Miniprotein binders against b5y8h6. Designs and how they scored, part 4

Target 1, 289 residues: b5y8h6
Amino acid sequence: MQKVIVVTGLSGAGKSTVSKALEDLGYVVVDNVPVDLLHNLLELYEAKNQEQLVAVVVDSRSLRHQGEVSKFVADLKDLKNRMPLDVIFLEASTDTLLSRFNLTRHLHPLVHATGSRIALIEAIEREKELMSELRDVSDVVLDTTGMKERDLVYQVENFIGKDRGPEFYLISFSYQRGLPTNADMIYDARVFQNPYYVDELRTLTGLDDSVAEYVRADHNYGRFLDLWVELAERSYNEHIKMGKPYLVIGVGCTGGQHRSVLVVRDLSDQLTKNGHKVITWHRELGSVN

## First folded at step 23 (miniprotein)

Design u1
Fold by ESMFold2, fold request of step 26:
Structure u1 (fold): chain B 289 residues (1-289), chain A 100 residues (1-100)
Amino acid sequence: as target 1 above (289 residues)
Amino acid sequence: SPEDLRKLLEYARRLVRMAEKAEKQARELEKKGDVQDALQSYYYAFFRYLWAIWELRQALELETDPERKEKIRKEIREYLRKAYELEEEMEELEKELQKK
């Protein structure tokens, strides 16, 4: 059984964009599923043992009262015990949702009739309160307030890929050329003894054993490496909670040939030993591992 | 193992299609002067190319036929070249944003 995706969230928050993104990723998307039919639908896929990618978009008209929401939360917990399943919850600011309802002319499920702008605002706020329990148990909460449709698609694709893709991108670089773009953290390897000024090592790289031996012999090397591994893992865990499924670490030295390359090698080795998926890019050497 | 090889290659090619789509979007946004939006799409494309290379290197370790191994190596070289091109573009756009 492939992991099932359940899409839920506030009315008007962007479920159609998420549905399209999932379809483009090869999911069969079943839209407007009432919550009381969810179990039966997913049991059919479970019974057939199908390798089909399935996503379910929950019908917001099924979630009008706290009892219905609480039952849905219980149903999700039961389903997660029996099959691999992730929940995507979509939200946006009240102002954003108000604008979207005005532009689309769709009625909010908590509005009884075509109402004033005040009635719509109150319905939106009531839905946020109602859905808070569901939001709290969802695997990711995507806030679409300032998000372009393409950015939401990127976030969906990142979330879907979270269990397969690299958890760490380690980039060795030269300070002379400048920092890698969009790095989350920068480690400065210039603190270690510089092989460039040793004639035999100058033309080699951090991939050569003699350079590695020289740099590792710096008495601070082991201690910094251990601390950098711990910081990387703790930072990664916080980023995954915020919906970013990977951490980008730049490691720099002056020329980008020796110390930064070795540090990336050793960081990658330790993170991989700890069970992480790591990609390395030695920017100045033109290699990716 | 042979099925694993096939899945790695298929996934890598999916990642490349995502990267190429985002790269095209980024270039269109750049022409319109939407620098911040262009950068977002360039970042996405860049990391997808690196991810694709990572999948391809795993496939290379499983592949046994020399001709097919060389085909994979050529793909890796092409996507690495694209990653360097994108980084250069991103650096120029970042400098443009910092002027203001």
Scores: ipSAE 0.645, ipTM 0.879, lowest interface PAE 1.5, mean pLDDT 87
Fold by ESMFold2, fold request of step 26:
Structure u1 (fold): chain B 289 residues (1-289), chain A 100 residues (1-100)
Amino acid sequence: as target 1 above (289 residues)
Amino acid sequence: SPEDLRKLLEYARRLVRMAEKAEKQARELEKKGDVQDALQSYYYAFFRYLWAIWELRQALELETDPERKEKIRKEIREYLRKAYELEEEMEELEKELQKK
């Protein structure tokens, strides 16, 4: 019942880094598995311990011909009908892969001799063509071109957590302090009437009902909130298919105490009502002790 | 259920370990002057602490024993303090990148 992870992709694209990341997450990683043994191996682990976290790294040397790739694709489709299984496909630019093979002195599976730059380039390009069918059916494609090892680890951890983790992070902030550059989108709550200039509200926050009542009375509020909910959901739906497991939305106002806090509160309430997993962070509301 | 509570607590602690590892990596990168890479590791740690808090708050909803509830609340407060600390570090580094 535990989701099985199959790691595949272009030779030299980073499978060892992914294997290590999965091991750190508690997976039993079986490396260098020939495609013909995949079905038997997974059946064995399923029969032995259904709670075991299993990842399988497929041996690139088992995928040297189109017939082998096509059979692997068929096997993956069959396995997905019988157990929860995700496929991670690793790739990188030809130049990146060339550099990695030259540095490590490892023989590319489609080249008989190391050292011929033209032969190695051709082997890499042939592997990309050969693997295109497998790439197309994979659940995520991780392009490791220019990616630091740490960033690849983060991407793997994000992918593994995608079914459990938050879909939205909503951060309220003060424009006076500066924009959170880690946000994917910024909503400007300064468009609403400012509670700071109302004596009774100045020392309160957007978590207080009296501030909420004041700001919600702004005739723009309902329309803007509806638009912001729609934009957040549309952005999430569009980008999840491209491997973005969550969105970070910053909501700002001048002081970060009133309007931005309320908008985050109301946006969180509506997104949660719509079935989303939402985390809120009020940057300007101090620390706990 | 007791099983659901156990899974929430276990997962939250795994998230904290990931956050702590990324925080350590960020500080090492900062010492080397790799500001952009350090910042990315700080962002990762920050969001992992927030996620851990989110899991712990769900665990509070399931926990019924007052002593165990207070223990969870203390953990949440600690990780909130870590998140605020990381945010200050991120802001300092962001200003440094702007000066480059």
Scores: ipSAE 0.691, ipTM 0.898, lowest interface PAE 1.1, mean pLDDT 86
Fold by ESMFold2, look of step 23:
Structure u1 (fold): chain B 289 residues (1-289), chain A 100 residues (1-100)
Amino acid sequence: as target 1 above (289 residues)
Amino acid sequence: SPEDLRKLLEYARRLVRMAEKAEKQARELEKKGDVQDALQSYYYAFFRYLWAIWELRQALELETDPERKEKIRKEIREYLRKAYELEEEMEELEKELQKK
């Protein structure tokens, strides 16, 4: 059975946007599902067709009391034992949610008096307290505070692809041209001996074995590479905890032709040997990529 | 297996559709003067093209028919060209953000 996606979270936090994003990815999305029907619905889809991509968006109106939330948490734990299932929890700051409810004129499930800013604030804060148990057991928490609709779509797409996609993007670059600002981390390969000053190597690249032999002979190379591999893996593990499914590392040298290219090659080889999915991009080498 | 090959190709094409959508969004945002938002959509498109190429290279390793191999190679070349074009656009916009 394909992994089932359950979408839940604070009222007004962006469930409809997530629903549309999942539909565009090919999911059959069952919207506004009361928590009491979740088991029956998912069991039906499991029996019907195990290749079907199914997402369920939970109706916030069925999560108004602590007993209902606690039951839902128990149901999710039971379902995860029986099928592959991920839970997406959506949240946002109180101010963001206030703004969204004012614009849409939809009623908050916990509000008792319409039109009152105080009643709406109290309902939002109460829902945050109520939902905290569910938030704690969710597989990802997406904070939509200040987030444009397209950014939430990108985050959903990143999450759905997390188990298949690359864990590292390694980009070699030239300091003369400038840093790739899309990188999370920058490694400076200018510390290694420069092949430019060897006539036979000057016109070659870090993809050529003779350049590789020259740069690897630098007394610092092996130690730096080992440390950079360790740093990359530890940094990746911390970013995963924050909900980012991959790490972008730029590796630079002056011309971007020799040392940075080799470091990206060797870093990629080591990370791949360690079981990671790695993409490399040699920004300065054009059609060689 | 033949099933694995088909799934790789299908997934790569899904990634390209994501990249194309994000690129279109980036161009519209750029027209509006929303440079920082445009850059975010261009970065997204760029990484999706790179991921698609990565999937296609795996498909190329599984494909045995020379004509189908060449079709995959042509797709890779097309998406590499797109990635380089996006890099140039991102670079131009990044310089624009650094002014003043």
Scores: ipSAE 0.752, ipTM 0.917, lowest interface PAE 0.9, mean pLDDT 88
Fold by OpenDDE base, last read:
Structure u1 (fold): chain B 289 residues (1-289), chain A 100 residues (1-100)
Amino acid sequence: as target 1 above (289 residues)
Amino acid sequence: SPEDLRKLLEYARRLVRMAEKAEKQARELEKKGDVQDALQSYYYAFFRYLWAIWELRQALELETDPERKEKIRKEIREYLRKAYELEEEMEELEKELQKK
């Protein structure tokens, strides 16, 4: 059962990064939801589909007074009793926040005018006090002090777990038509015996059994496939750590019709069997499976 | 189940909305000269369309009504076209980045 995620915390603590990370994980993220509508929104999403990954961002733009925060906390407690809900609270040191605001030149929500450094410090401290009650009831508190964006993304992914978007995108392609621009890795299927020189197979594709049988008969096919699966899984695990929750693999052959298509199919089957969510695109055939 | 089918279709639609938003953002970034960020947004949109198509394929397997099947197929074709268009745009932007 997928959890609804509430993202909150201090201004400048990295809510935008977290929001983007959640989107990359397949969440629909609604930013700056009015507190009064939060309950209705969450109920609406629950009623439509328990499988929907929904996240909402709530911050000091919507919570301006202690009374609003207290009400929001009460609402969250109530919602947790009705649905799976996790609250992520983002924070950072005052010095870190000051630095971030200085770099981005954004106005703090609690600062009325382009004020002095002192005014910004006061606003940050006021926000900390304001959000303290919410912090206390949060399921996860992420201190983003000293974190790079990629580190924060990794923390979010780790928190959300395996219920995320596709882990692999496999793209079959023709080397003659060019490499996929967004591929992290390229597998060369030209290492296998070429069905193009067999008249009966030339007009078929890697989706056809006869082509599959021919290419799979290659003495290296099984070994390469196993190695490619292992490499894909290992690479995926490292990419998550780098802040990318998916791996894009291009599989190429000369024409993009036979060997590449077959390899993508077989890779997809094995990765799926291993428990991964895999999307395939046969670029030259015009199909997504 | 009919409920499963509904869920798949709704999810696909959400993915498409996400893709469209990202595509819009990419175009805006491109106009501003932020080519790298634009490219990332295009990548995002591209994969959201592929994901949407995948979900629609699952829905197509569950749908029994011929008219509804055809509607789903039409949507798949549309989003596939979008994916190909985005691929071309991404290729152009990558070439631009390599020249700088």
Scores: ipSAE 0.619, ipTM 0.881, lowest interface PAE 0.8, mean pLDDT 87

Design u1
Fold by OpenDDE base, fold request of step 26:
Structure u1 (fold): chain B 289 residues (1-289), chain A 100 residues (1-100)
Amino acid sequence: as target 1 above (289 residues)
Amino acid sequence: SPEDLRKLLEYARRLVRMAEKAEKQARELEKKGDVQDALQSYYYAFFRYLWAIWELRQALELETDPERKEKIRKEIREYLRKAYELEEEMEELEKELQKK
C-alpha cells in the first residue's frame, strides 16, 4: 500500500520544491489544502484508488493559529491509524529563511504587509513556534539550511522512491581535457606506472585485462585503492549529513583511457561489494557502467 | 524476469523525464540570469541521464530480443549524447561564474 504524504513546514523551507519532486515521482499533489477538508480528501483518494500516490501540502497559510495546528496534529494522528501516512516537515535556519525571502520577494504568510526586516524575523520566529507541535509529530524533519534545491529533490526521491539512488558517481577523465565540473573529489591515477609506454597496451584501455594487470602490478596500487575507498565512504557519510546523499568522484589520468578507467572500475567494484550503489562514467571512452 | 526488465525500462524512462524537466528548468533559469541555479539543474539532469543509462544497460543485459536490444542501445546513445552536451554547457556556465 502506497503511503500518503503530508508536506508541511516553515515558509521558505522548500515545500514547493518537495511538491514538485513528488509530482515528478507520480504523486498527485494538492497544495494548500484546507485543514478541515484534509481528512475527507485523503479518505476519498484512499477509497477510489489505494494505488494512487497522493500528497498534500499544508502550512501556515492554512494553519494560522495554535488551535488549528493542534487540531491538525490530532487529525494526522487519527489518519495514521487508518492509513499509511508520512509527514515531512521542512525547516531551515532563520538566517536562511530571511535570505530566501529577500531573494524571492515573497510575502511571509504571517506578515500582513511588506514589512521591515524586523517584521520578517518576527514572523519567521512566530511560525517556528506555531509549527513546533507539528514538527514534533513529523515522521521526517528535513533541515534545508545550506541545501541546494537539487539536493532537496534528491532527498525526497530517496525517501519516497522504492529504489535507492546511486550513492557514488565515479567519473574517469583526462586531465588534458579538464576536470569534471561537478566532482566533489578528484583522485589522481597518474601516481601509478603508465601503460602508455608499453606498445601492447597503448592502444588498449583500462577495460582490458592486460592493462589492468599491468597497472595493478604497481606496488602502490592496492594501498591507494584501499585509501580511496575509505576516503570515498567517509566523505559520503559526511555529505549525507550535509543533505547530499551522493558523492561524485573524478578519477584522472593523462589521457583518461587507461589508469583512470581502471581505478574507476576497481573502486566501483569494491564500493559495490561494500553495499553501495555505484554508477560509473568513462568520459573519454563514452561509456556508462 | 520479464517483469524485472519492464521495471528497469520504466524506471529509466522516469529518470529521463526527470532529466528533461530539469534541463528545461535550467534553460529557463539561464535565460533569467540565474546561472547558479541553472547550473544545479544542469547537474541534476546530467546525473539523471547517467543514471538512466545505467538502468538501460541493466535492461540490455536482460533483454533477449534483438530488436528491443537495438532500441535500448539507441536510447543509451541518445542519452549519452545528452550527457556530453550538458557537460559542455555546465563547463561554459562555470566559466561564466568564475568571471563574475
Scores: ipSAE 0.585, ipTM 0.876, lowest interface PAE 0.8, mean pLDDT 88
Fold by OpenDDE base, fold request of step 26:
Structure u1 (fold): chain B 289 residues (1-289), chain A 100 residues (1-100)
Amino acid sequence: as target 1 above (289 residues)
Amino acid sequence: SPEDLRKLLEYARRLVRMAEKAEKQARELEKKGDVQDALQSYYYAFFRYLWAIWELRQALELETDPERKEKIRKEIREYLRKAYELEEEMEELEKELQKK
């Protein structure tokens, strides 16, 4: 039996983005379902095709007063007992929502007319209060404050897939060929002794044991690696808070063949050992692991 | 298990579809002059391809049939090519953004 997804939350918090993401995942998304019909709709879909992924969007357009919210919460509890159902609640800071409404020029559902900034603030706050009970029973609360659309999509995909996406993308690169454009941070592997000047190592890569042995023999290697692991993990935790559920680390050396490759390898090994899902790309070698 | 292999392949295919869609979106956004959003879509596509490749490599480790292995390798090569192409696109767009 496929999970039913209920998307709810504050107006302007990103429900449209989530809806689109769910559609891209193969869900039939029904927007603005009347609360009274939700149960019947879900039962109908279950009866017709249990293999069909179904999502419903319910928000303050359909939940206009506290009584409706309370009823909806009760209905959700009942539905959860009958079928696999997850509730995603989207929210954002008042300032973020204000900004989004100003940009999109959409009218807030709780605003009667094109009103002042004050009226919009009041509507947002009222909606927060109205939806608070629903928030409390939601399976996932996503704060989309400062979150990019793609990051939100990523969060939804991870939630639906029951599998976490990669936490780290590690990219080895050559400084001569330029920095990775999408890196959150760069580690400079040039601080270690250079195997390029060793004839036996020059034609090899950081994937080769002899190169690894040579570079690891650097008195700073172990310490730097430890620091980079710690920095990566700490940075990842902060990025999650900012709405980006992954960290991209570029590791560079001059040619992108030896030191950077080794560091990415060793960093990946340690992060993986620490329980992280890590993808590596050796840009200059043309390999992804 | 064969089931595990199947799951990996299916997941990889899903990731690729996501990447392709994002790439298409990025191109459309670029045509509209929305460079920032285009860039984000390219980033998304890029990482989806890398993720797909990672999954395919896991599948390759489980696959025992030589013909199927070769098919997987071919797919990996294709998606690697895509990743490199996307990187070039991203670089160009970033340069454009820096000029603003």
Scores: ipSAE 0.606, ipTM 0.883, lowest interface PAE 0.8, mean pLDDT 88
Fold by ESMFold2, last read:
Structure u1 (fold): chain B 289 residues (1-289), chain A 100 residues (1-100)
Amino acid sequence: as target 1 above (289 residues)
Amino acid sequence: SPEDLRKLLEYARRLVRMAEKAEKQARELEKKGDVQDALQSYYYAFFRYLWAIWELRQALELETDPERKEKIRKEIREYLRKAYELEEEMEELEKELQKK
């Protein structure tokens, strides 16, 4: 069975936007599902079409008391033993949620009386406390505070692709032209001996073995490469914890033709040997591996 | 093997559709003067094109028919061109932000 997506979270945090993004990705999205019906619904889809992409949006009205939340958490653990399933939890700051409810004039599911701003604030805070157990077991927590709908869609798409997509993007570049857009980290390859001053190497690139031999002969090269691999892997692990499924590293030298290209090649080779999915882009050469 | 090839090609085309949607959104944001938001959408599109190329290279390894291999190579070249066009656009917008 294809991985099932369960969407849950705080009332007003953005479930409709996530639902639309999943529909655009080809999911059949079943909205407003009471927690008690989740098992039966998923078993029906499993029996009929194991290739069907299914997402379920849980009805917040089913999660009004701690007993219901705790049962739902138990149900999710049980379901994960029987099928591939990920949980997306949506949240936002109290001020953001308050604004969204005031703007839409939609009643919060925990409000028993109308019109009181204090009652609404208390309901939001009560829901956050109630849902904390569910939040803690979710596979991703998306904080929609200050987030535009477009950005939330991108985050959903990134999450859905996380198990298949690249983990590293390595970009070689020229300092003369400027840094690559949206690099998370920059490695400066100008520290290595410069092939430009060797007539036979000047017109070649870091893709040529003679350039590679020359640059690798720099006494700093091997150690810097080892440290850069370690730094890349540690940085990637921190990005995963923050919900970003890939790391972008720019490697630069003056012309972007020799040293940076070689470093990207060798860094990619080592990360791939370590089991990572790596994309390289040599910005100044017009090539992608 | 033929099923694996089909899945790689389908996924690459899905990535391209995502890239094209983000590119269209970026152009609309740029037209409205939302330069910082436009750059975000161009960034997303750019990396989706690179990912699509990566999938297509795997498909190229599985394909044995020379005519179909050349078709895949043509797609890779097309999306590489798109990636460079998007990078140029992002550079122009970054310069625009610096003027402000």
Scores: ipSAE 0.605, ipTM 0.860, lowest interface PAE 1.6, mean pLDDT 87
Fold by OpenDDE base, last read:
Structure u1 (fold): chain B 289 residues (1-289), chain A 100 residues (1-100)
Amino acid sequence: as target 1 above (289 residues)
Amino acid sequence: SPEDLRKLLEYARRLVRMAEKAEKQARELEKKGDVQDALQSYYYAFFRYLWAIWELRQALELETDPERKEKIRKEIREYLRKAYELEEEMEELEKELQKK
């Protein structure tokens, strides 16, 4: 059963980005729906047996006073009892919103004129107050402070999706061929004994049991792996706070075929066991697992 | 199981469409000189392809028909190629950013 999505929140918080993301997901997005028509639109949706994905954007352009917000909240509560409905509330810090308005030169809906910086601050704070009741009943509150547009899109996609996106992307690579360009952190697998000097292992990869056994026999392997898992999880948690819902880890060795591959496999296994969704890419082997 | 397989394949296709769209956007941004935004779009596309491949790998494990398996394998190879191409593009853009 497809959910109806209500997008709301503060002006400048990224509603347009979310709307676009929903459109890209196949939603019909109705922008700036009058509060009095919301019930009718959603009833029509019900009548169509939810065949069409529908999202509505409601913000301070249509919710101008507390009475309208309260009515809207009441309507949302009623609708939630009748159909699957999720409310996404977008917000950001006052400083972030100020910056965004300054960059875009858009007028805040609650500002009557291209006013002073002070007037804009007051408008932002007033909007926060106005929308507070709606925020409280929202299913998801997204703080877009410091968030890149793509990260916001990713969060929306994850929210709408039945399954969460990958939390970790692990990339094995060769230092000889260069670092992954999009890695958040790099682990150096060259610290372990090198199977390249073992004739029987040289032509194999970190996917092979014999290579795995050899490298895992390194007295530091287990300890480093544990530390890397812990670091990965801690870093992931911090990245979520910064608005990035995934972490990219590059694991490097000289040739990118043995030690790096093994470490990526073992990291993936442990992170998966810990409940994370992990995607691996062995750059030098041409495989994704 | 058959329903699960269908869902995986559909999801993978969706991810690919998202990747393709992001790639197109990245190229447009690059033409406009918005290198940083272009790079982010390339990153997005890149990871969507990897994600699609992952989903297809899961589907491959469930698929029993040899012809369908081969089709899935072909798609995986295609998207892997795309991932490598995107990596090269990303590297070029990063070099440009470092020069500024």
Scores: ipSAE 0.614, ipTM 0.887, lowest interface PAE 0.8, mean pLDDT 88

